Miniprotein binders against q9rrp1. Designs and how they scored, part 20

Target 1, 274 residues: q9rrp1
Amino acid sequence: MASLNSALRTAQHVRTATRGALLWGYEQKLAREVKANGKLPRHLGLILDGNRRFARAAGLQREMGHSFGADKAHEVLQWCLELGIPSATIWVLSTDNGSREPAELAHILSLLEREARQLAVDPRIHANRVRVRAIGQHDNFPPQVLAALNNLEESTAGYEGMRLNIAVGYGGREEIVDAVQSYLRTQAAQGATLEQAAENLTPDAIGAHLYAADQPDPDFIIRTSGEIRLSGFMLWQSVYSEYYFCDVYWPGFRRVDFLRALRDFQGRDRRFGK
Below, E stands for the ipSAE of ESMFold2; O stands for the ipSAE of OpenDDE; V2 stands for 0.75 times the mean of E and O plus 0.25 times the DockQ between their complexes.

## First folded at step 11 (miniprotein)

Design q3 (at its last look DockQ between E and O 0.08; V2 from the best seeds 0.00; counts 0 for: pae E 11.4 > 1.5, pTM E .347 < .8, other shape alone 4.226 > 2.5, unsure alone 63.963 < 70, off the site)
Fold by ESMFold2, look of step 11:
Structure q3 (fold): chain B 274 residues (1-274), chain A 81 residues (1-81)
Amino acid sequence: as target 1 above (274 residues)
Amino acid sequence: DPKEIQKKLEKAEMILRWIQRAIEWSGDPILRWAQKAIQEALEILDKLRKQGNPKLEKKVQKIAERLDEIAERVEELDQEE
């Protein structure tokens, strides 16, 4: 009787190990297929959704969900580097701060400071010459957070490898307003009247004044948590992006999920609007 | 039923050997750590099969059912190729 219970426990361990081994093998096969195809996003957008719901499902406080989400972002950076994806934008925090409790916001900003300081000395960032930028509105961030972001940006400013944008305090409508204001200031500095500035306005003129105007528009955007909407993520730049909506919460986003999204991208026919 | 237990043990052994073969075919280094655990499980199942104890039938049947589920899952992953 005791030997049977031991055998059943061993069989359960074998079942668990076998499932893990089979998932690993499938993941490796999928990675080979994605690499062999060779069509990769030139600029990958990532909407990191589900941190709070992940924590709630696990019976943890919301702050822990954000910490797990930060760990997952490091994994995804590694996956992008391994595949050679040249540009990525990750949406960490929107401009809508009014729906968040002050303690949660303070925790997210503390995580941002820690992660920015760690990235500034991360050997992967420097070895791969990753240029990191923070995009969004940062006027109300604590000084220590601003200092960490500035240090990260300056320590990578000359890099011409992968480009990583961290969208924090970011909203697409706010970005467009900022771009229009920047355009108007440039026109005024050139002596243009308001009427001339209006006549000179084109989609390209707005695009040239967006936060990361020196990078191609995203061609592929992944959103976790099953929400089928973009919520203003890169609102101007994403008009022709392909979209992939994944039902997992961000902290549970696995490499196999990432590779399946890329395979889906590889099977799509893309068209540009006029 | 001793005959039913033996049939389930044979099915469990076949499924485990199939999984072991699939792991070796993959060539993946991480899968190698699983191979020793599978061999140990096969030895335990072989010992249980030789006992012929009918009061163990329910627990052995559950092992066989779980192994069938694993085999189906492996076939699903293989077909996605």
Scores: ipSAE 0.000, ipTM 0.274, lowest interface PAE 11.4, mean pLDDT 76
Fold by OpenDDE base, look of step 11:
Structure q3 (fold): chain B 274 residues (1-274), chain A 81 residues (1-81)
Amino acid sequence: as target 1 above (274 residues)
Amino acid sequence: DPKEIQKKLEKAEMILRWIQRAIEWSGDPILRWAQKAIQEALEILDKLRKQGNPKLEKKVQKIAERLDEIAERVEELDQEE
């Protein structure tokens, strides 16, 4: 029995080393090619989907799928920093996710609090001067979650490096409504009538009041889980986005899958309706 | 020593089965092609194990060459996707 276990351990080590070396070598080749092309998104969108399906396929509890999904978000941040992507928006929680089991929602919000506290003290955030913002409707979140998000935003507000938007309680229709409400409040503060506010309403006027309006529109949106839809993600801003749908659950998303998506973006001719 | 050769073969089979399982878990179509190639390598190893033949080095070298052809073809397929 002891000799078979030693052979199994040795084979596991040789496998992990060989797979690690081959995957690493391939990822390094692909990363060099993506860097050499130089055509990167100015703003990357990420729709994080498949956490619960990953957990189920692995025989794990749903909560573990969300935990592994949080760990994966830290890896993707590292990959964006290594490539020099100027802006990223990650969709963590939708408005429609409020219909989830109360215990699952409480777990997701507890993870969000933990991850926000970790990011606020992360040496990578400070060394790279990453400005982090939460975007969406989060006024109804638990006070401790709001405090963690606000502390993360305040701790990074003066940074001019990469822009990271964390979409939490986010919906694309809700963002447009909030933008129109913000526009109307601005017009009212200027002494405009309702008729004047309606006449002055343009696409650019709405765009100026969207979440993260100080950033370019997303050039590229990646969705995981094999679902071929946006589900309202950056609904206004996505008008000229390129899309990539990866048939991998979010916790299983690899650096190679990310680099393949960027290679695919590099091959696209963006005509902007011309 | 035939026993040492048999242990090396069993170790190689175990590594290949592990690569095969890792391919199954990836869901990647390219890696599924590599799975067929690993299956062929496993069949060659099983034939070698049954034959007890000292010409093991030349057949292990053929397995290595085929694994390299597989790696090259996996790279080609990844460039075609």
Scores: ipSAE 0.028, ipTM 0.498, lowest interface PAE 3.4, mean pLDDT 84
ESMFold2 (binder alone), look of step 11: mean pLDDT 64; pTM 0.455

Design q4 (at its last look DockQ between E and O 0.11; V2 from the best seeds 0.00; counts 0 for: pae O 12.0 > 1.5, pTM E .337 < .8, other shape alone 8.809 > 2.5, unsure alone 60.943 < 70, off the site)
Fold by OpenDDE base, look of step 11:
Structure q4 (fold): chain B 274 residues (1-274), chain A 81 residues (1-81)
Amino acid sequence: as target 1 above (274 residues)
Amino acid sequence: DPKEIQKKLEKAEMILRFIQRAIEWSGDPILYWAQRAIQSALEILDKLRKQGNPKLEKKVQKIAERLDEIAERVEELDQEE
């Protein structure tokens, strides 16, 4: 009996190791296939969903789900750099998330401050000349969070590498309102009447005043958590985006799941309404 | 026989190490089938432990033979690369 129990434990350890190796080998093959195809998104959108559900499923506190979600964002940045994706937007916090428990929101904002300070000194950001921006409405953020975001933006403003947008306090309707307000202020500064500003209003005029208007529209949007909706993410810019919904909570999102999404994008024929 | 079960487990462990090496090189779908075969062998061995049934030994033997065939085919593929 004792020898058989030892042998079965050894076989279970070997099985676990082999499962790891199989997953790794498949991931390397899939990475080679994705690289060899060469059709990558020019702008990748990521809706980061499922942090609290992950924590609940793991028997962890909600705060740990957000911490693991932040760690996962650093992994995805690495994967984007390794593949040469030119632009990415990650949705961390929505305008609607302001209705969360004050303690949960304070924890998310404290994580955002920590991660912004880490990115501002991250060798990968500087070596790859990654330009980082925060997009959304930040006027109500704590002063220390605003200072950390501004320092990150200023420290990378001269970089011409990958574009990374961190969507925080972001909503797609709010972005369109901000764009129209910015357009109207520009028209007023040029001496236009309200009637002239209305006549000159085009889709391109709104597009020029969106957040990150100097970047192409997202080619591909990935959402985690199994939810099949955009929830207003890049609402204007997503008109011709490809969508991928992954039934994995964000902290559980793996490099293999990312590569599968990119392979799925590579197989799509983008007709642009033709 | 506990000794025969131990020999089969040692053989399964060798095949697993071989498959682990082959995965590092080829990433071939055959390795996925090898993993499933190994998992099935381990599940049968666990059932054997619980039931003491000699008929399950013949099933374990057939799975071990299939694992050997997969290992040989992986070795052929590793020599062709």
Scores: ipSAE 0.000, ipTM 0.252, lowest interface PAE 12.0, mean pLDDT 81
Fold by ESMFold2, look of step 11:
Structure q4 (fold): chain B 274 residues (1-274), chain A 81 residues (1-81)
Amino acid sequence: as target 1 above (274 residues)
Amino acid sequence: DPKEIQKKLEKAEMILRFIQRAIEWSGDPILYWAQRAIQSALEILDKLRKQGNPKLEKKVQKIAERLDEIAERVEELDQEE
């Protein structure tokens, strides 16, 4: 009857409210634990996976998943700023985009343009003096996207607060090739022969020519969607990184998930004697 | 429909058991939110009881008793130091 439906609706409201309160309280407990420990990543890597699957699960077009993913990236930036994480690299778009339909790629690039323009005037970026760089291969991007990225980089180039790297058109193999080419060009400019360049080549020489060589290597990398692969993300720099694989799709990545990952990072030193 | 009424009451009981388990897990700040949620639910149940169908009175009373037990458990957790 109608009174039975009201009672069931009441129980569901209580369930929803209680679950929300318990999750919020657990999140606050985790935040206190993470802050009390004090160890945070010096350079956090983020592999954003699951945008398309999130949209499918919600019955939405795939481009909406990328839009929700962009919103989530803004949330994660805020969480990094609140905790004082000094450097982050977010992998937005791989060089291997051959599985994407042209309309999906065009949407991702238009979203990138919009987000870059918005970030360039975002008060959080300027108040926290966040230096933003786009890393990857951008030669094939539309001119309006390149202009937006360049403006964002130029308007923040002098900032010495948090460093944010947006990996777009990025692949680890391509980064290594670019680093070797950059190394060879500097050797040639110094008058070195090919034989001398080969003799001078060291791991540190390659490292010095990577896209974000002025930053420490990532010490913690989070990948969403449960995939247990790095897929070439910061291939050279990640040799000593700790990894965390989270089963949620990127748009559903919550602050409590982020804090759980950080707590896990903090516990690894105790497990490994570091 | 007696069969549908029974199904709805079983679902309500399952939801209450879920809430009870969630509250038992709770931490310090969560007790405050849980207590407020339980109080709100008790007020709603009181309104339903006053408008009550005698056929449902026993089930409404059982739900109210479960909520009171949950509230008492939350209070105990809040007072544990």
Scores: ipSAE 0.000, ipTM 0.249, lowest interface PAE 11.9, mean pLDDT 75
ESMFold2 (binder alone), look of step 11: mean pLDDT 61; pTM 0.403

Design q5 (at its last look DockQ between E and O 0.03; V2 from the best seeds 0.00; counts 0 for: pae E 20.6 > 1.5, pTM E .416 < .8, unsure alone 69.226 < 70, off the site)
Fold by ESMFold2, look of step 11:
Structure q5 (fold): chain B 274 residues (1-274), chain A 81 residues (1-81)
Amino acid sequence: as target 1 above (274 residues)
Amino acid sequence: DPKELQKKLEKAEIMLRFIQRALEWSGDPILRWAQKALQTAKELLDKLREQGNPKLEKKVQKIAERLDEIAERVEELDQEE
């Protein structure tokens, strides 16, 4: 009986190790193919979706799904650094917070504070000179969360390497409204009348007032969890973005899934015209 | 610090409970998640064993036994396919 159980455990370990080796080999081959092609997004957008559904499918509390999602975001940052992707924006929390229970929101904000504090001292951030910015509406965040986000931004503000934008409290419609308000305040500070501000308004004028306006528009956006929509992610900037909708939930998003998305991006000219 | 080690052990117990709960849900995606979560729990437990706190040794052993039981269950489910 004990001998039989030991034999079964040994057989499973061999099978698992063989699977691991095959997955590793395929992943390395795919990474070489992606690097050899050389076409990478100048600005990668990531809609991190499926944390709650991942937890629900596993019979776990929703809070654990967000915790695993935070761990996955660290993995994706590493993958971007390894490939040399120069800019990335990840959507962590939308402005539609009213649909979440208060306990879930409090947990997400607690994770955000912890992750911001950890990123501020993360050796990868500093060694690679990653400039990190938090974009979105933060007025109603708890003071400790605001302090953590501000410290992260300040501690990396002088970096000229990869740019990482964390979209927190973000909605595309709200971003446009904020941009228009910023534009109008600039016009007023210059002494413009309302009529003059209206005459001066152009798409470029609004674009200059968006969050992170100093970066190129995203050219590739990945959304996990199989939803085929953007939900307002970078609504103004994404007009010419290529989109990839991945069926896995965010916590289950693997490096091989990431590399497959990039290979698909590299092949878009052959399948889809703009 | 005994209080800090106790908190780490409690985290490990919570992770193992969630893994057991997740294994009640069928499918390869759940098994793949469970295997990764078990590896994370094992690594945390190994770090706690290396610290060698004698006050917590019985708790560490009980958690290790639960981990082994869950790992066997994951093997059983994986073999069914």
Scores: ipSAE 0.000, ipTM 0.121, lowest interface PAE 20.6, mean pLDDT 77
Fold by OpenDDE base, look of step 11:
Structure q5 (fold): chain B 274 residues (1-274), chain A 81 residues (1-81)
Amino acid sequence: as target 1 above (274 residues)
Amino acid sequence: DPKELQKKLEKAEIMLRFIQRALEWSGDPILRWAQKALQTAKELLDKLREQGNPKLEKKVQKIAERLDEIAERVEELDQEE
């Protein structure tokens, strides 16, 4: 009895190790294929969805789902750097998330402060010269969260490596309104009348006033959670984006799921309305 | 009950045959299904081992070996896709 249980435990450990090694081997093959193709997004969009559903499915508190979601964002940053993706925007918090329970929102904002402070001193950010920006409406955020975001932006403002946008308090309609307001303020500062500002309003004029106007539009948008919608994510910029909907909750999103999404993008013919 | 354990083993053997046949089919959705089914069959085998029936140890071992072959084949197919 004791020897057979030991042999069965040893076989189970060998099996678990072999499975881990083979999944790793597959990820390395798929990563080589994705790299060899060379057709990568110039700007990757990520809609981070399913944190609360992940926690509930795992029998965990909602807060743990957000913590694991933050850890996953660090993994995805690493994967983007390893592949040489030039720009990424990650959607962490929407304008509509203000309707969440005050305790859940306070936890998300405290997590955002912690993660912003960690990124500001992260050797990967500095070694790769990653320029980080927060995009959205954050005027109503706690002062300590604003200070952490501003310090992260200032610490990386001179970097010309990968562009990372963290969308927090972000909404696609709100961004368009802010862009039009910024355009109107610019026109007024130039001495334009309201009529002249209206005549000079073009799609390019709005585009120049978006939160990340110095970056190309997203080539590829990945959403997790199995939800087949954008919910206003990069609403203006997404006009020619490719979309990928992954039926995995964000904290459960694996490197293999990311590489499969990129392989799917590589297979697409982007016609741009032609 | 030895009869209940025998029924559980027969169910595991049927599941293994279905998983193996599903692995003969190409496509990423099938691989994910096969991985889930393989995990369920492992959990079933572990429960059968915990019940400590010596008469079934040889059958449990044979099912475990087949689960390994299927795991290797899932992993080969994962490597081929």
Scores: ipSAE 0.006, ipTM 0.273, lowest interface PAE 9.6, mean pLDDT 81
ESMFold2 (binder alone), look of step 11: mean pLDDT 69; pTM 0.562

Design q6 (at its last look DockQ between E and O 0.02; V2 from the best seeds 0.00; counts 0 for: pae E 19.6 > 1.5, pTM E .450 < .8, other shape alone 10.026 > 2.5, unsure alone 65.892 < 70, off the site)
Fold by ESMFold2, look of step 11:
Structure q6 (fold): chain B 274 residues (1-274), chain A 102 residues (1-102)
Amino acid sequence: as target 1 above (274 residues)
Amino acid sequence: DPETIEEIQEALDRILKAIKELKKSGNPKIQKKLEKVAMILRFIARAIEWSGDPILRWALKAIQEAAEILDKLRKQGNPKVEEALKRILEAIEELAEALEED
């Protein structure tokens, strides 16, 4: 490995060594500042956007962009664990998959299967007792994808550490409809009439039937790719969320970008003169 | 340089084939780490083909990550796979040198 390390150190010279050291030093300073402040999201939302545009900018097929996006999600999970963020929801695949070409969708689903299986045996998940859930509508997923997701959920179901929600086949409008249906079925099972169920309906009643109802609402949501909109991400729960819109595409989202977002989150009360 | 790109891609293909054979050793922890390395190397193969300075810099950083994974595996000391890991690391060193020359 000495020869390889020497070659890699030489290759880093292709990048200006002084500029690289300065950027690394800034990242370390920023990490110290974020940790010293101590205010962290109780529930971090992540809208993974820009995979296709990343691949297009590189002249690659868009399937490769999704693969890079999966790699980045592993990095971000590590960053969350290092900081002790207690809950995260990552939006991987929306319900609007009918507009995608079949080959692209098949690749995303195959990647999801492999990543779910890999995560189920990931030492970080088990050592940190991460409870993983897949949220969304999965009716049309291939059986092997469903089996991989189910295995991941079952293998972590008893964990009480970090909560990780993987939003696949997810849409906020669909989540609300599912919650209302669940509420109505619960009311009917208790003998309520429709009129009684309507009278009993409150915002908290709907909130109790959302996919991840046992977790606090997200207080910080990051969207990559420069889009300034939520597209229905956690539509019910995000009413008081702070938002951060980052210009980089998801596969290019770096630790320094993540730390900048957290610092921005930490400074918001000051900016508004509470 | 098209000749350099084809030479690098042939080296990557050889490395990926060696990793595939090593994964058949049956150790689940080693298999998982080798799949991550293989994924990184497949990305590098495409990135080099499409080349641009931002993508190439990212590819070099990805090679560093792959080398770190393999070095840790080598130091864990599985005699059955140690020689194969050494040969794979040597091939990755050749790849790094070729990328540096561009």
Scores: ipSAE 0.000, ipTM 0.115, lowest interface PAE 19.6, mean pLDDT 75
Fold by OpenDDE base, look of step 11:
Structure q6 (fold): chain B 274 residues (1-274), chain A 102 residues (1-102)
Amino acid sequence: as target 1 above (274 residues)
Amino acid sequence: DPETIEEIQEALDRILKAIKELKKSGNPKIQKKLEKVAMILRFIARAIEWSGDPILRWALKAIQEAAEILDKLRKQGNPKVEEALKRILEAIEELAEALEED
């Protein structure tokens, strides 16, 4: 009996090591193919969905799903840096997520504070000169969360490497309203009448007042969780985006899943309505 | 079945390892190692057959072709063994790719 159990355990260890080696070999091939093609998004959008569903499927507390989701965001940042993706926007928290249980929201905000403080001192951020910004409506955030986000933005404001936008308290309709309000304030400060401000209103005038207007529109948007919708993510900017819906919960999103999404983007003919 | 996929993957690595050792050894023991590889490929084929999965069925066909090539090479003792082992490795990589899409 003891000899058979030892052989079975040795077999299981060989199984797991083997699976890992084959997966790694394939992932390295796919990474070479994606790199060799060279057609990468200039701006990658990521809708981070499925944290709670992941936790539930794993028999874990909801809070652990958000913690693993934060750890996954660090992995994806590393993958973007390794591929040389110039810009990324990650959607962490929507305006509509204010309707979540107060304890869940407090946990997400505490994670956001922790992650912002970690990123502000992360050697990868500084070595790669990653410019980080928070985008969205933050006026109602706890003072300690705002202080952590502001310190992260200030610590990276002079960097000209990869652009990372963290969408928190973000909604696509709210962004358009904020852009139009910003436009109107700019017109008023220039001494324009309301009639002149209306006549001068163009799509480009709105675009210039969006969050992160100094970056190109997203070429490619990945959503996790199997949900086939944008839910207002980059609502204005996504007009010519390619979309990829991955049936994997965000904390379970692998480097292979990311590389497959990029391979799929590389195969697409982007016509821009032509 | 996760256990069946894991068994398939174990068998695939034993093949890859056996093939990698075969490429290194250049030795008359090649036939006995090729026989072990063919036995493992047949085991994978059976394990895939038991999974019932469509991707696994495609993979089974590739593995069956690989096993037939190996059995022919075992019988012929021919220097074309290296090129066929390369094609088997490619088919196993495609199989691993297919097994990861599920």
Scores: ipSAE 0.014, ipTM 0.246, lowest interface PAE 8.0, mean pLDDT 79
ESMFold2 (binder alone), look of step 11: mean pLDDT 66; pTM 0.581

Design q7 (at its last look DockQ between E and O 0.03; V2 from the best seeds 0.00; counts 0 for: pae E 19.0 > 1.5, pTM E .487 < .8, unsure alone 62.683 < 70, off the site)
Fold by ESMFold2, look of step 11:
Structure q7 (fold): chain B 274 residues (1-274), chain A 102 residues (1-102)
Amino acid sequence: as target 1 above (274 residues)
Amino acid sequence: DPETIEEIQEALDRILKAIKELKKSGNPKIQKKLEKVALILRFIARAIEWSGDPMLRWALKAIQQAAEILDKLRKQGNPKVEEALKRILEAIEELAEALEED
């Protein structure tokens, strides 16, 4: 530290403090502007992408990218609560686990267990009466992960505040198949024939059987990492969503990036904006 | 130590600014390597900002990898960028020594 620490201290204490204050001040100004406009997403979708690329670009183990990604999800929850966004869905893990190394998948599932248990006792969840749901296909998750997810869902099931959906083991095509199966089983239980079920099938009937059917469709979806595609995220529900593609990797997604995305959302419906 | 973390952030900002100026050289091969180094350094700056001291061990490994990339690029012998790369590499190695002492 002698050589570098000496060089670091040569001229820079006041510059560092001043830059930090300016960045914080810009975030506060932007937050006030977003709040003053008042138009916020009724249901925000978040596609968390870039964890592995973040780690690779930084020369870190892949597992650290996922750990930073989990920490970032907690920050985004805080930002949503501060602004009063009533519903959010965060895509954590897709249904296609076959392309990941077994150790990487095991680490992701271990993080999921830890994070679910921490959310279940998080004062923010309970004070704000956040209802948390895990959506997706969980059949093959280890028992301890399933127990953590079930505990989180049960401990918040009666809450009527913000709705937080954690999409884990989630794919949009799989969700549609599950919804059709659920529809058919309901029709059969009501005595309908297959022909009657087919005649009764409408877009609303499918929508009523999706994982989070009790919530409005997402109106704003943010994807990190610069990829300009949805990859099946909320495939049925996102038909009228506005999209924002942010070119930072998820672990590097800052509050200022979040606020800029919201400002962009607000500008899309302005009378004179484009 | 909050003062040490702030000093490291400033050094990273200076290094990133120097890399940004060097990318304007117009050589596509050099630009690609410099962008990778810049991404690594931006990650380190954000990781330290978010987590403070717990992330410094990982930051050391990433900084050393960035230094290796820059040293290889400097040794390719492009005279327009050679002195700037040497100064940047020296700053990165000093930062790595500071992180290693922690």
Scores: ipSAE 0.000, ipTM 0.140, lowest interface PAE 19.0, mean pLDDT 76
Fold by OpenDDE base, look of step 11:
Structure q7 (fold): chain B 274 residues (1-274), chain A 102 residues (1-102)
Amino acid sequence: as target 1 above (274 residues)
Amino acid sequence: DPETIEEIQEALDRILKAIKELKKSGNPKIQKKLEKVALILRFIARAIEWSGDPMLRWALKAIQQAAEILDKLRKQGNPKVEEALKRILEAIEELAEALEED
């Protein structure tokens, strides 16, 4: 009896220790391979999806799914810094998310305020000289959320390290409309007629007025939650993006899942329509 | 990678230790089959240590054979032996997944 109970305990410890070691070693190998290849995205797009579904699957409240989603964004920022990814855009809140329950929206905005205040004093942001910007339509945001976003942008505006865009109140059609409006205002200020403004309208003229127009287009877009769609994320800029759809809810997204996505990007032949 | 090889070897050594302890249960019906599984796992450990790409494919086939032997043993055991065999089988399946993803 004593020997069989020993064997059972040993077998239980073997599973846990083997899983931990094999997963860690595989992740370290994969990280070395991804680094050794050196073909990284110049601009990584992330569509953060599945927070509510994660909470529901875990038997948690929806609010906890958004909190764990914020914690995961800090992990992914760390992974981007460790790999030397020059730019990232994370999609946190869409224009269409205004149709969510008012209590859920208020919670997301309160998290955004908290995270913006934390990032503005985060030693990793300052040590790596990360320039953070919020992109989207913010006119209807609570004043305290706007103040936290503006303070984050101002505190990092002089940094020339990694570029981090936080897409909040963001929609890809709304961005194109805002870009065309900005173009038309610029043309009007130069004394152009409507006919001249129409003749001078090019894809590059729209591109120059997009959010974060000072950054390259996204090379690679990762979406979580198993949903195979962009939903308007970087609608103009995504024309030559590579896409990766991960069947993992955002709060469950692991470093190994991120490294697998980057390995998949490295294996792709980007022809750019040639 | 040397570190990944070392971790896989340590995992195999832990599995071999569990099999060795399970052999001490005194059940003669399982002992000879557990010895066969232990031989397969020691072959895999050496295959990984020496490996180029062809040896990993052989290691995977050997792991599948070890898993089939253990699953056949699980169905013939006593409940405590079955649970120990189940945990060893799960650890071998996790080893197979790690080698298939490489």
Scores: ipSAE 0.112, ipTM 0.659, lowest interface PAE 2.3, mean pLDDT 83
ESMFold2 (binder alone), look of step 11: mean pLDDT 63; pTM 0.510

